# Designs tried in a protein design chat: VHH binders against q9y6x5. Part 69

Target 1, 379 residues: q9y6x5
Amino acid sequence: LPPKLLLVSFDGFRADYLKNYEFPHLQNFIKEGVLVEHVKNVFITKTFPNHYSIVTGLYEESHGIVANSMYDAVTKKHFSDSNDKDPFWWNEAVPIWVTNQLQENRSSAAAMWPGTDVPIHDTISSYFMNYNSSVSFEERLNNITMWLNNSNPPVTFATLYWEEPDASGHKYGPEDKENMSRVLKKIDDLIGDLVQRLKMLGLWENLNVIITSDHGMTQCSQDRLINLDSCIDHSYYTLIDLSPVAAILPKINRTEVYNKLKNCSPHMNVYLKEDIPNRFYYQHNDRIQPIILVADEGWTIVLNESSQKLGDHGYDNSLPSMHPFLAAHGPAFHKGYKHSTINIVDIYPMMCHILGLKPHPNNGTFGHTKCLLVDQWCI

## First folded at step 23 (VHH)

Design la30
Fold by ESMFold2, look of step 24:
Formats: C-alpha cells, structure tokens, sequence
Structure la30 (fold): chain B 379 residues (1-379), chain A 123 residues (1-123)
C-alpha cells in the first residue's frame, strides 16, 4: 500500500527556540527521528508564500504567491489574508495534495494549511476544513486522524496547520522569555498530544510525520521605526504591502520615486525590481512590484508614529532569525540523525519521493534531503 | 443584525485618560478596517484613528498621534481607543465605524456606525 505522510506546520517557530526553550515532547520526537536545525526559507519570509513553497517546491516568483498582500495590475485583483480564495492567485503552481489525489486510489486531507480550501486547477483537497482560527488544535487533529484511518480511497497525504507560536511571537516578541516560555510549553504539549493520539490510533509506526514551520520571528521596538511619510508623499505611489518589505507601485516615473526613497533610512534597502539580489529569487513575476523596500532586521516601516507589534518576520531570508526547523519521524526516516541546513523548497521533492509521486518541475534539490531517508545512500 | 456599541465615555479632567470600547456584532470583525470618528459640539465629523482587521496597521489623525492608541481584541469582537493626555479640544461624541479596506491606505466611506459615546474634557 502507498506510504502515508502527515505534514504539520506550527506557524512562526524560529529554529533557535529549540536551544533557548524546553521542549521535552518535541525533543523526544527528534530523538526517535531526524532534525534539520535550520531551514532556509524563501524571500519574502511571510506565511502564505512559504507555506506554498513547502508544498510546491517553488520559489515565490515561480508559484505566484509573492507576499501576504498582493496586487495584479493587469487584472486589478487584490490578495490578502482575508481575501485569499480566488484560484487566480494559486493557479501558477500545482501543490502536492492535488498531485497526490489525482493518483488512482489516493485522496488528500487538510486541516487549514494555506490554500487547501481553494479549488486550485478546479481541484480542492478531498477532505478539508474551511479556514477558521477558532477551531482548536484537538478538533483539527481529530478530523485529520479520522480521515487517515477511515477514508476510501485512503488518505495518503494530510496537512495540519496551527497559528502558534506566530501569533504570540508578534504580540510579545521572541525576547520575552517569560511569555514565550508559556506559549512554547503549550505548543510542546500539543506535539505530545499529537504523538500520543497517533500511537493510540495505531498510526504512529506506519505514518511519516513532518513537523516544520514557515519562518521565524525577530524582536521589534518603538526605537526602530522607519517613517516612510517623512521621506515621500503618498501621492507619488500606491502602497501594496508595508512592513518589513514594502511593495511600492509608483504613480510617477519610478526612477524619481526610487530617488526619493533611496536615502530615506540607513536601516532600509531600496531596490528597483531589476536590482533585487539574485539570491532572493524574487524578480520574475508581475506580482512583484517595481520598487521594494527591505527593512533591516528588527526595523519596522511605518506611515505614522503609532505603536507596532513587538515581533515580526518577512525580512531577508539569510537571517537566522527568519529560519524555521524541520523534524520528522516515520518508516521513511532515520532515527537519531541531525542535519544542519536545507532549503525550504527541498521539502517538496523529498515528500514526493516518500509518497512515490512524480514531482512537477520545481526548485528543490532531492540530494539535500537524501541523508534523512533510510532508502538513500548519504554521500 | 449589524451593530456597533460604544461604551466608556465620560467626564475627565485635562491631562486625564479614558478608554473607549466598541463591541461589534453581525459581521466578521477581523475582515474590516475599523475606525474612531468624533464630532465636537457644532463641528463636522473628524476622523480620529483606523486599525486594520488584522490589527497590524494603525493610523492616527495628527492632533491625537502619540496620545491615543487604537487596538482590538478579536476574541471579544471589540475595538478600543485608549486616550491619554486629554485636552479640552478632545471633547466630542466618539463613534465607532466600519470601513472597507483599500490596499493603498485610501479609505472607503464608513458604512456601519455606532450610536456614539460622549467624552467631555473639562476642569
């Protein structure tokens, strides 16, 4: 029978939380499986782009979800975290759950992973929950395990998404040890509940489980603000996204807008689209605006002098603070193996291999993850 | 039934503080921009502050910037305005209002309004 895979994301779980906080349940999961200490995510280091990169193996410029807030000038369509259901935005790629359920005798299940409640290429996950942040982790887990156990055709690929520690990381900042300890202990308890539930249902020994995240979190401060209104008038541009990567659509000559912005702050890099560093792989899509502003780590771009959240993400993907981790357990994985780094796009071809799927063209490199797998030689 | 219900108004001395609340029902609170708008005696409506549905972006009229803080509690479906360093010029009826988001920061007309709550700053 085909192997089964559960992909779990805890949003905003910074890699170094593992060394700075106590995780007895997650540490036991890692001990009996594999750990990748840092996953280099895609730029921009935001939720929607990175979750879609995991399941497509593509850079943002290739899969078309280039930010959490987007504008398409040709169609005049808008995308946001509260306006994300138009398949137009998602159809530039084929996510793994679509490929999986198009195989004979297979289905896919989803508990709120970004995009799984959208009919991408007229295909929606076989079993899914409409996104609703009020649904408990327990209910999400109960639905996923029910579908894994009881579906015909069988569910061979399942996803589970949880909003923490991202929400609390924004609220408190990653340096708030007291509040973040409390939050991360709760998350570790949820991981313990997940493992115990899988054991009680007889799934644990034959199910491959990946626990990962989309990005990290950095500390923000009222002392680290970049006031965009101080250097350019609103009339010169349309603002598509603000912080920490601002997306600027000029209303006048773009070189003129660039010149007004380039010396706005020493803590912000200003790029014309053609000058965006090649290492970002963030240039070749019409949804990427003509000018982007990239704040330095921990700096916030604002239009006013108001209070902002205490933690944020979206910064340069070379920053360790933006990197999540990956842990995995199951029959496909070694036990007790630790690996230093992979790229987030490498997860897709690894998952395709585990499931026996032919991957669509992608940016991942299977060789980067083969040391995690029992059926591969690690050289 | 779409409703916005303001509370927390009252009489305060200059330099004092007050917190306004707006309890929202009948729509998904986090999907809209929410605003405070005020009307002083004999004056036109004046925009005070706006917050995005996510809570990530806040905007303030210049005379209240640094003194007022807009916030939300999505679990309680409630919008707040924390007012400090209050001045006699802040005396007004304060309304909670809903807007549709424009991606450039431009505001659409307010389409749902509360009943207002009176704030009076007087020695």
Amino acid sequence: as target 1 above (379 residues)
Amino acid sequence: QLQLVETGGGLVKPGGSLRLSCVVSGFTFSSYHMAWVRQAPGKELEWVSTISGSGDYTYYERSVKGRFTISTDNAKNTLYLQMSSLKPEDTAVYYCARTQYKYSGEWTPFDVWGQGTQVTVSS
Scores: ipSAE 0.000, ipTM 0.161, lowest interface PAE 20.3, mean pLDDT 88
Fold by OpenDDE, look of step 24:
Structure la30 (fold): chain B 379 residues (1-379), chain A 123 residues (1-123)
Amino acid sequence: as target 1 above (379 residues)
Amino acid sequence: QLQLVETGGGLVKPGGSLRLSCVVSGFTFSSYHMAWVRQAPGKELEWVSTISGSGDYTYYERSVKGRFTISTDNAKNTLYLQMSSLKPEDTAVYYCARTQYKYSGEWTPFDVWGQGTQVTVSS
């Protein structure tokens, strides 16, 4: 039988939560599997981009999902979480579920992973759920495990997505120990439910499971705001994305807009597109706007309105607060092995290897994950 | 017919308590996230609290945390907001609404709103 892989994402699960809170179920999962303590995600550290990077192995400039909100100047199309269903946005890459789906005697399943309810390259998972936050984790889990267990052709790759602890992180801030403890306890319980469900169905021993996240969370404050309206008139630009990385589309001369913004705040870096640091791999895509503003960690870019968020993400991907973790269990993985760090794009070639899929060209390095795998040489 | 009907508002002294109710018809709480929002005179709409359909997750605006409690009674198909230690700044029209969480990290009011109930905190 072909190998099976379940990829699970808990949105906004900052890596150091594992050090600061108790996770008996997750720790048990890790004990019987592997842990990557820190995953360096892609810039910008937002939900759509990073989830797509996980499943494509590509940086944002390559897979084309460069933000949660995008604008294409040629087609005049807009992308947002309320308008994410146009394959136009997704077709610059081939996600692993499509690759898997196109194989003989295989199928893919998805429970609300970003992009999975869109036909990409004219292919959609045989089983998927449209995104609906009202659907319980239990229901998502039940569907995914049912498909993994009973489908024909068999589901060999599945994704499962959950919105916590991101939602709580935004509302309470990651430094709210009381509220975040409660939330993270619930997350651990969900992991317990996942493991229990898999065991009950007889899938646990043969299914490879990866539990990860797309990004972390940093503490924000009303005392750390950058008001763009104090620096530039709104009539001079179109705002494509706001905080903590603003995407600016000038309505006047780009240089003039840049000059008005470059000294707006000591806590914000302003880049012309061609001057975006290479380390971000965030330049070579037409969907990246002519000017981007990058707020320092914990700072929020606002207009005249104030933000209610006490936590946010999207900042420099070198910041530890933006990093998620990766844990995995299954026949492909060692037991009781911990690894310090990988790049988020490294997950894709690993998953392809596990599933026996030929990877599309990608930015991941398979060598970075070899030590996690039982069939690979590791120094 | 989807409908939300808020009740329980009124005049209360600072430090007092009120319990708001939102009776839902046309759908059940177990399938939707619900929120309380408020709007004070001359101010923007402000989010107050959200409860997940399962009841497992509750969220509160910072200024009301510890004072307000959001809850549901599924048998009565009713959303509640228990308000205690009320302050003059809590004066507003309070609305219940069905809501969803988006990938972008925003809670978006869905398609159903109540008519609101007036809460006035004054000495």
Scores: ipSAE 0.788, ipTM 0.901, lowest interface PAE 0.6, mean pLDDT 95

Design la4
Fold by OpenDDE, fold request of step 25:
Structure la4 (fold): chain B 379 residues (1-379), chain A 123 residues (1-123)
Amino acid sequence: as target 1 above (379 residues)
Amino acid sequence: QLQLVETGGGLVKPGGSLRLSCVVSGFTFSSYHMAWVRQAPGKELEWVSTIQGSGGYTYYEDSVRGRFTISTDNAKNTLYLQMSSLKPEDTAVYYCARTQYKYSGEWTPFDVWGQGTQVTVSS
C-alpha cells in the first residue's frame, strides 16, 4: 500500500504555547512521534502565503502568494478572501496535492486548506470541502477520514485546516492567559479527537500525521500604533495590504511617496521593492508592490478609521513570536525525538519523501528533517 | 427568505436574568457564525458575543464575559443568549446577526439582522 500522509494546520499556533500551556493529547502525540520546537516560517508571516509555502516548499516570491491581499498591476486583478479561487494566483507553483494526484493510483483530499478548492494547473483536489469557517472540526475530520479510508483511487495525501487559535489570538491577544488557556485546551481536545478517530478506524499505526501551523501571534496594543495618515495623504497611494506589512502602490512618483513614508515612525521600516532585505526572500515577484512598510513586533499600522486587534501576525519571520511548531507521528517518524528548529519550506521535501514523490524545485532542505525520519541517517 | 427573529427581551432588575432567543429561517445557522450585538440609547452598535454555528467556539466581549452565555439549538435552529447578573449598562436593543471568519483573520460584515429585542435593566 502506498504511504499516506495527513497534514493538519491549527492556524496561528505559536510555538511557545507548548511551553506555557498543558496539552495532554498533543504531548502524547509528540511522545509517540517527533517534535520540532520552532519552525521558521516565510516572510510575510501570513496565512495564505505560509500555508502555500508548506505545500510547495517555496518562498513567497517564488510561489506567488505573497500576502492575504494582493494586486497584480498587469492584469489589474485583486486577491483576497473574497476572490481567492482564481487559478491565476496559484499557478506560479505546484502544490504537493497536485503532484500526488498525477501519480498512478493516488488521490488527494482536503478540508479547507488554503488553495485546495482551486484548480491549480488544471488539477483540483480529488476531494475537498469549500472553505467555511463555521463547519465543525468534527465534520472536517469525518470527511477527511472517510476519504482516507474509502476512496478509490486511495487518498494518500490529505490536509485538514482549523482556524484556531488564530481567531482567538487576534481577539484576545496571546498574552491573555485566561482566554487563551480555554482556547488552547479546546484545541488539545480536538487533537485528542483526531487521534481517537484514527485509532477507531485502524489508521493510527499506518497513517503519517503532521500537526503544524503557519505562524504565531504577537501581542498588540492601542499604545503601539503607526498612523499612516499622519505621514502621507491617502490620495497619493493605493493600499493593497495594511498591517503589519503594508503594501503601497503609489499614485504619484514612487520616490515622493517613499520620502513621505521613510521617516513616518521609528517603529517601521520602509523599503523600496529593490531594497527589501535579501533574508526575507520577498523581492522577486511582480505581485510585491513598489513600496512595503514593515512594522516592528507588536506595532500596528493603522488608518484613522481602522479597528484594533489585540494580537496579530505577519511580522519579521525571524521573530520567535511568529514561529509555529511541528509535531508528527507515523511509520515514517521516530518516536520521542525532539528537534530545535527547521524552516517551514523544509516540510515540503520531507512530505515528498514520505509519499515517494519527486519534489518540484523548492527552497527547502531535506537534510534539515532527516533526523525526524526512521529511514534516514541523522547527521 | 432570510430571517432572524429575536425574542425574550423585557424589563428586569439589576442582578436579574434574561434569555434571548433568535430563530433563524431561510438558512442553516450551523453554516455561519451567529452573533449578538446591542445598541444602547445614544451609543454606537456594540458586539456582544459570537458562536460558531456548529457550536465549536464562542467569543465574548470583556464586559459580558462570565455573565452571558451564547448557545444554539440545532433542532430548533435557534440562537440563545443567556444573560445573568444584568446591569443597567446592559440596557439596549439586542440584535442577532450572522457572520463568518475568513482566512485573513477578518470577519465578514453582518449581512442578516433581526428586528431586535429591547432589554431594560432598571431598579
Scores: ipSAE 0.909, ipTM 0.961, lowest interface PAE 0.5, mean pLDDT 96
Fold by OpenDDE, look of step 24:
Structure la4 (fold): chain B 379 residues (1-379), chain A 123 residues (1-123)
Amino acid sequence: as target 1 above (379 residues)
Amino acid sequence: QLQLVETGGGLVKPGGSLRLSCVVSGFTFSSYHMAWVRQAPGKELEWVSTIQGSGGYTYYEDSVRGRFTISTDNAKNTLYLQMSSLKPEDTAVYYCARTQYKYSGEWTPFDVWGQGTQVTVSS
C-alpha cells in the first residue's frame, strides 16, 4: 500500500504553548512520535503565506502568496479572504496535494487548508471542503478520515485545518492565561479525538500524521500603536495590507512616500522593496509592494483607528513568539525523538520523501528533518 | 428573507436572571457563528458571546463568563443567551447577529442583525 500522510494545522499555535500549558493528548502523540520544538516560519508570518510554504517548500517570494491581502499591479487583481479562489494567485507554485493528486492510483483530500478549494494548475483535490469556519472540527475530521479510509483511488495525502488557537489568540492575547488555557485544553481534546478516530478506523498504525501550525502569536496592546495617519496623508498611497507588516502602494513619488514614513515611529522599520532584508526572502516577487512597513513585536500599525486585537502575528519570523511547532507520528517517524528547530520550508521535502513524491524545486533542506525519519541516517 | 428576532429582554434586579432568545429565519446555524452583542447608552457596541453553529463551541467576553450561557436549539432555529447574576453594567440593548472567522484572523462584519431587546438591570 502506498504511504499515507495527514497534515494537520492548528492555526496560531505558538511553540512555547507546549512549555507553558498541559497537553496530555498531544504529549502522548509526541511520546509515540517526534517533536520539533520550534519551526521557523516564513516572513511574513501570516496564515496564507505560511500554509502555502508548508505545502510547497518555498519562501513567499517564490510561491507568490506573499500576504493575506495582495494586489497585482499588472492585472489589477486583489487577493483576500473574500477573494482567494482565483488560481492566478496560487499557480506560481505546485502544492504537494496537487503533486500527489496527479500520481497514479493516488488522490488527495483536504479539510479547509488554505488553497485546497482552488484548482491549482488545473488540479484540485479529489475530496475537499470549502472553507467554512462554522464547520466543527469533528465534521472536518470525520470527512478526512472517511476519505483516507474508503476512497478509490486511495487518498494518500490529506490536510486538516482548524482556526484555533489563532482566533482566541487574537481576541484574548497569548498572555491571557485563563482564556488561553481553556482554549488550548480544547485543542488538546481535539487532538485526542483525532487520535481516537484514527485508532477506531484502524488507520493509526499505518498513517503518518503531522500536527503543526503556521505561526505563533504575540501580545498586543492599545498602548503600542503606530498611527500612519500621523505621518502621511492617506491620499498619497494605497494600503494593500496593514499590520503588522503594511504593504504600501504609493500614489505619488515612491521616494516621497518613503521619506514621509521612514521616521514615522521608532517601533517600525520602513523598507523600500529593494532594501528588504535578504533574510526575509521577501523581495523577488511583483506582488510585494514598493514599500513595506514592519512593526516591532507587539506593535500594531493602524490608521486613525483603534485596534481591538490583543494578539497578533505577522512579525519578524526570527521572533520566537511567531514560531509554531511540529509533531509527527507514524511508520515514517521515530518514537520519542525531539528536535530543536527546523525551517517551515523543510516540511515539504520531508513530506515528499514520506509519500515517495518527487519534490518540485524548493527552498527546504531535507537534511534538516532526517533525524525524524526512521529510514534516514541521522548524524 | 434573512431575519433575526430577539426577545426576552426586560427589567430585572441586580442578581436576577433573564433568558434572551433569537429566532433565526432564512439560514441555518451550522453555516455561521452566531453572536450576541450589546450596546449600552452612550457606549460602543460590545461583543458578548459567540457560538459556532455546527460544533457548538462557545466564546464569551470576560465580563460575562460564568454568568452568561450561549446556546442553540436547532429544532427551533433559536439562539439563546441565558443571563444570570445580572449587574447594572449589563444594562444594554442586546442584539443577535451572525458572523464568520476568516483565514486572515478577522471576523466578518455582522451582516444580519435583529432589532435588539432591551435589558435593564436596576434596583
Scores: ipSAE 0.839, ipTM 0.929, lowest interface PAE 0.5, mean pLDDT 96
Fold by ESMFold2, fold request of step 25:
Structure la4 (fold): chain B 379 residues (1-379), chain A 123 residues (1-123)
Amino acid sequence: as target 1 above (379 residues)
Amino acid sequence: QLQLVETGGGLVKPGGSLRLSCVVSGFTFSSYHMAWVRQAPGKELEWVSTIQGSGGYTYYEDSVRGRFTISTDNAKNTLYLQMSSLKPEDTAVYYCARTQYKYSGEWTPFDVWGQGTQVTVSS
């Protein structure tokens, strides 16, 4: 029988929450499986880009989902979370569920993972839910488990997405111990429900399950605002994305816009596209704007004096606060093994290996994940 | 067209209980998050609680947590707020409202509102 894989994301789950909060259910999951304590994600550390990097193994410049808000100057198209269904945006890569369901006698299922309700390369996930954050975790889980058990051709790859702790992290900030403890307790209970449901349906022993996230969260404050309107008249540029990485399309001479911005704040780095640090792998795509502004950790770029966010993400991907974790359990994985770090792009070739799929060209390194897998020699 | 109708407000003594109802029509109630928002006399609007319209995940403002319970009856397209241990500072007009959470980490503005129901907590 072909191997099966369920990929689960809890959005905004910072790696060090595992050290700072109690997770009895997740700890039991890890004890009988593997943990990667620290996953280095891709810049920018935002939801759409990092979820697509997980399933394509590509840096953002290579898969084309370079932010949660984008503009393509050639086609004049705009991307946002209210306008994300045009396959144009997604077609610069082939996500694993497309590759999987194009194999003989295989299908893919999805509960809300970004992109799974889009016909990418004319191929939409075989079973999917249209994105709707109002759908309970229990309903998402019920659909996924039903599809894993009752589909022809069999579902061999499934995704499950949940919006927490990201939503609460934005509202309270990661340093609000009282509120975040309550939030994270609820999430651990959902992980317990997931495991219990899989056991009750007879899936637990033969299904590979990865629990991961796209990014972390850092504390913000009304004392750490960068007022963009105080540095430049908004008539000189089009704002494509704002914070913490602003994407600036100049309406006047690019050098003049750069010069107006470069000394705006000591807490913000201003880059011409060609000067973006090479370590970001964030330069070689037309959707990356001519100027980007990168706020320091915990700083918020605003157009006015107020912000309602107490936590945010999107910052430099070298920051530990931006990093998620990865835990996994199933026949492909060792039991009780902890690994220090991988790159988020390494997840894709590992998943391809587990599923017996030939990976498309990607930025991941299979060797980085070999020690997690029972069928590999870990030197 | 789109309609939210609150009922169940009234006068109650401190420590008392009250249940607010919000009947929804004109849209797929379970496809949104539903919220209670209140406004005390002369004060700004204050968010109270939010629930997934499917009846799942809930959120509470800190001062009402443990005292108020948000819930839904999806068969009746009705949102509830069960209020207990009421305090004079809970005196306000209570509105039900519609919102949604997006991948970007943003809540939409409250785009559909009820007319409100008065809750008065006094001895």
Scores: ipSAE 0.625, ipTM 0.841, lowest interface PAE 1.7, mean pLDDT 93

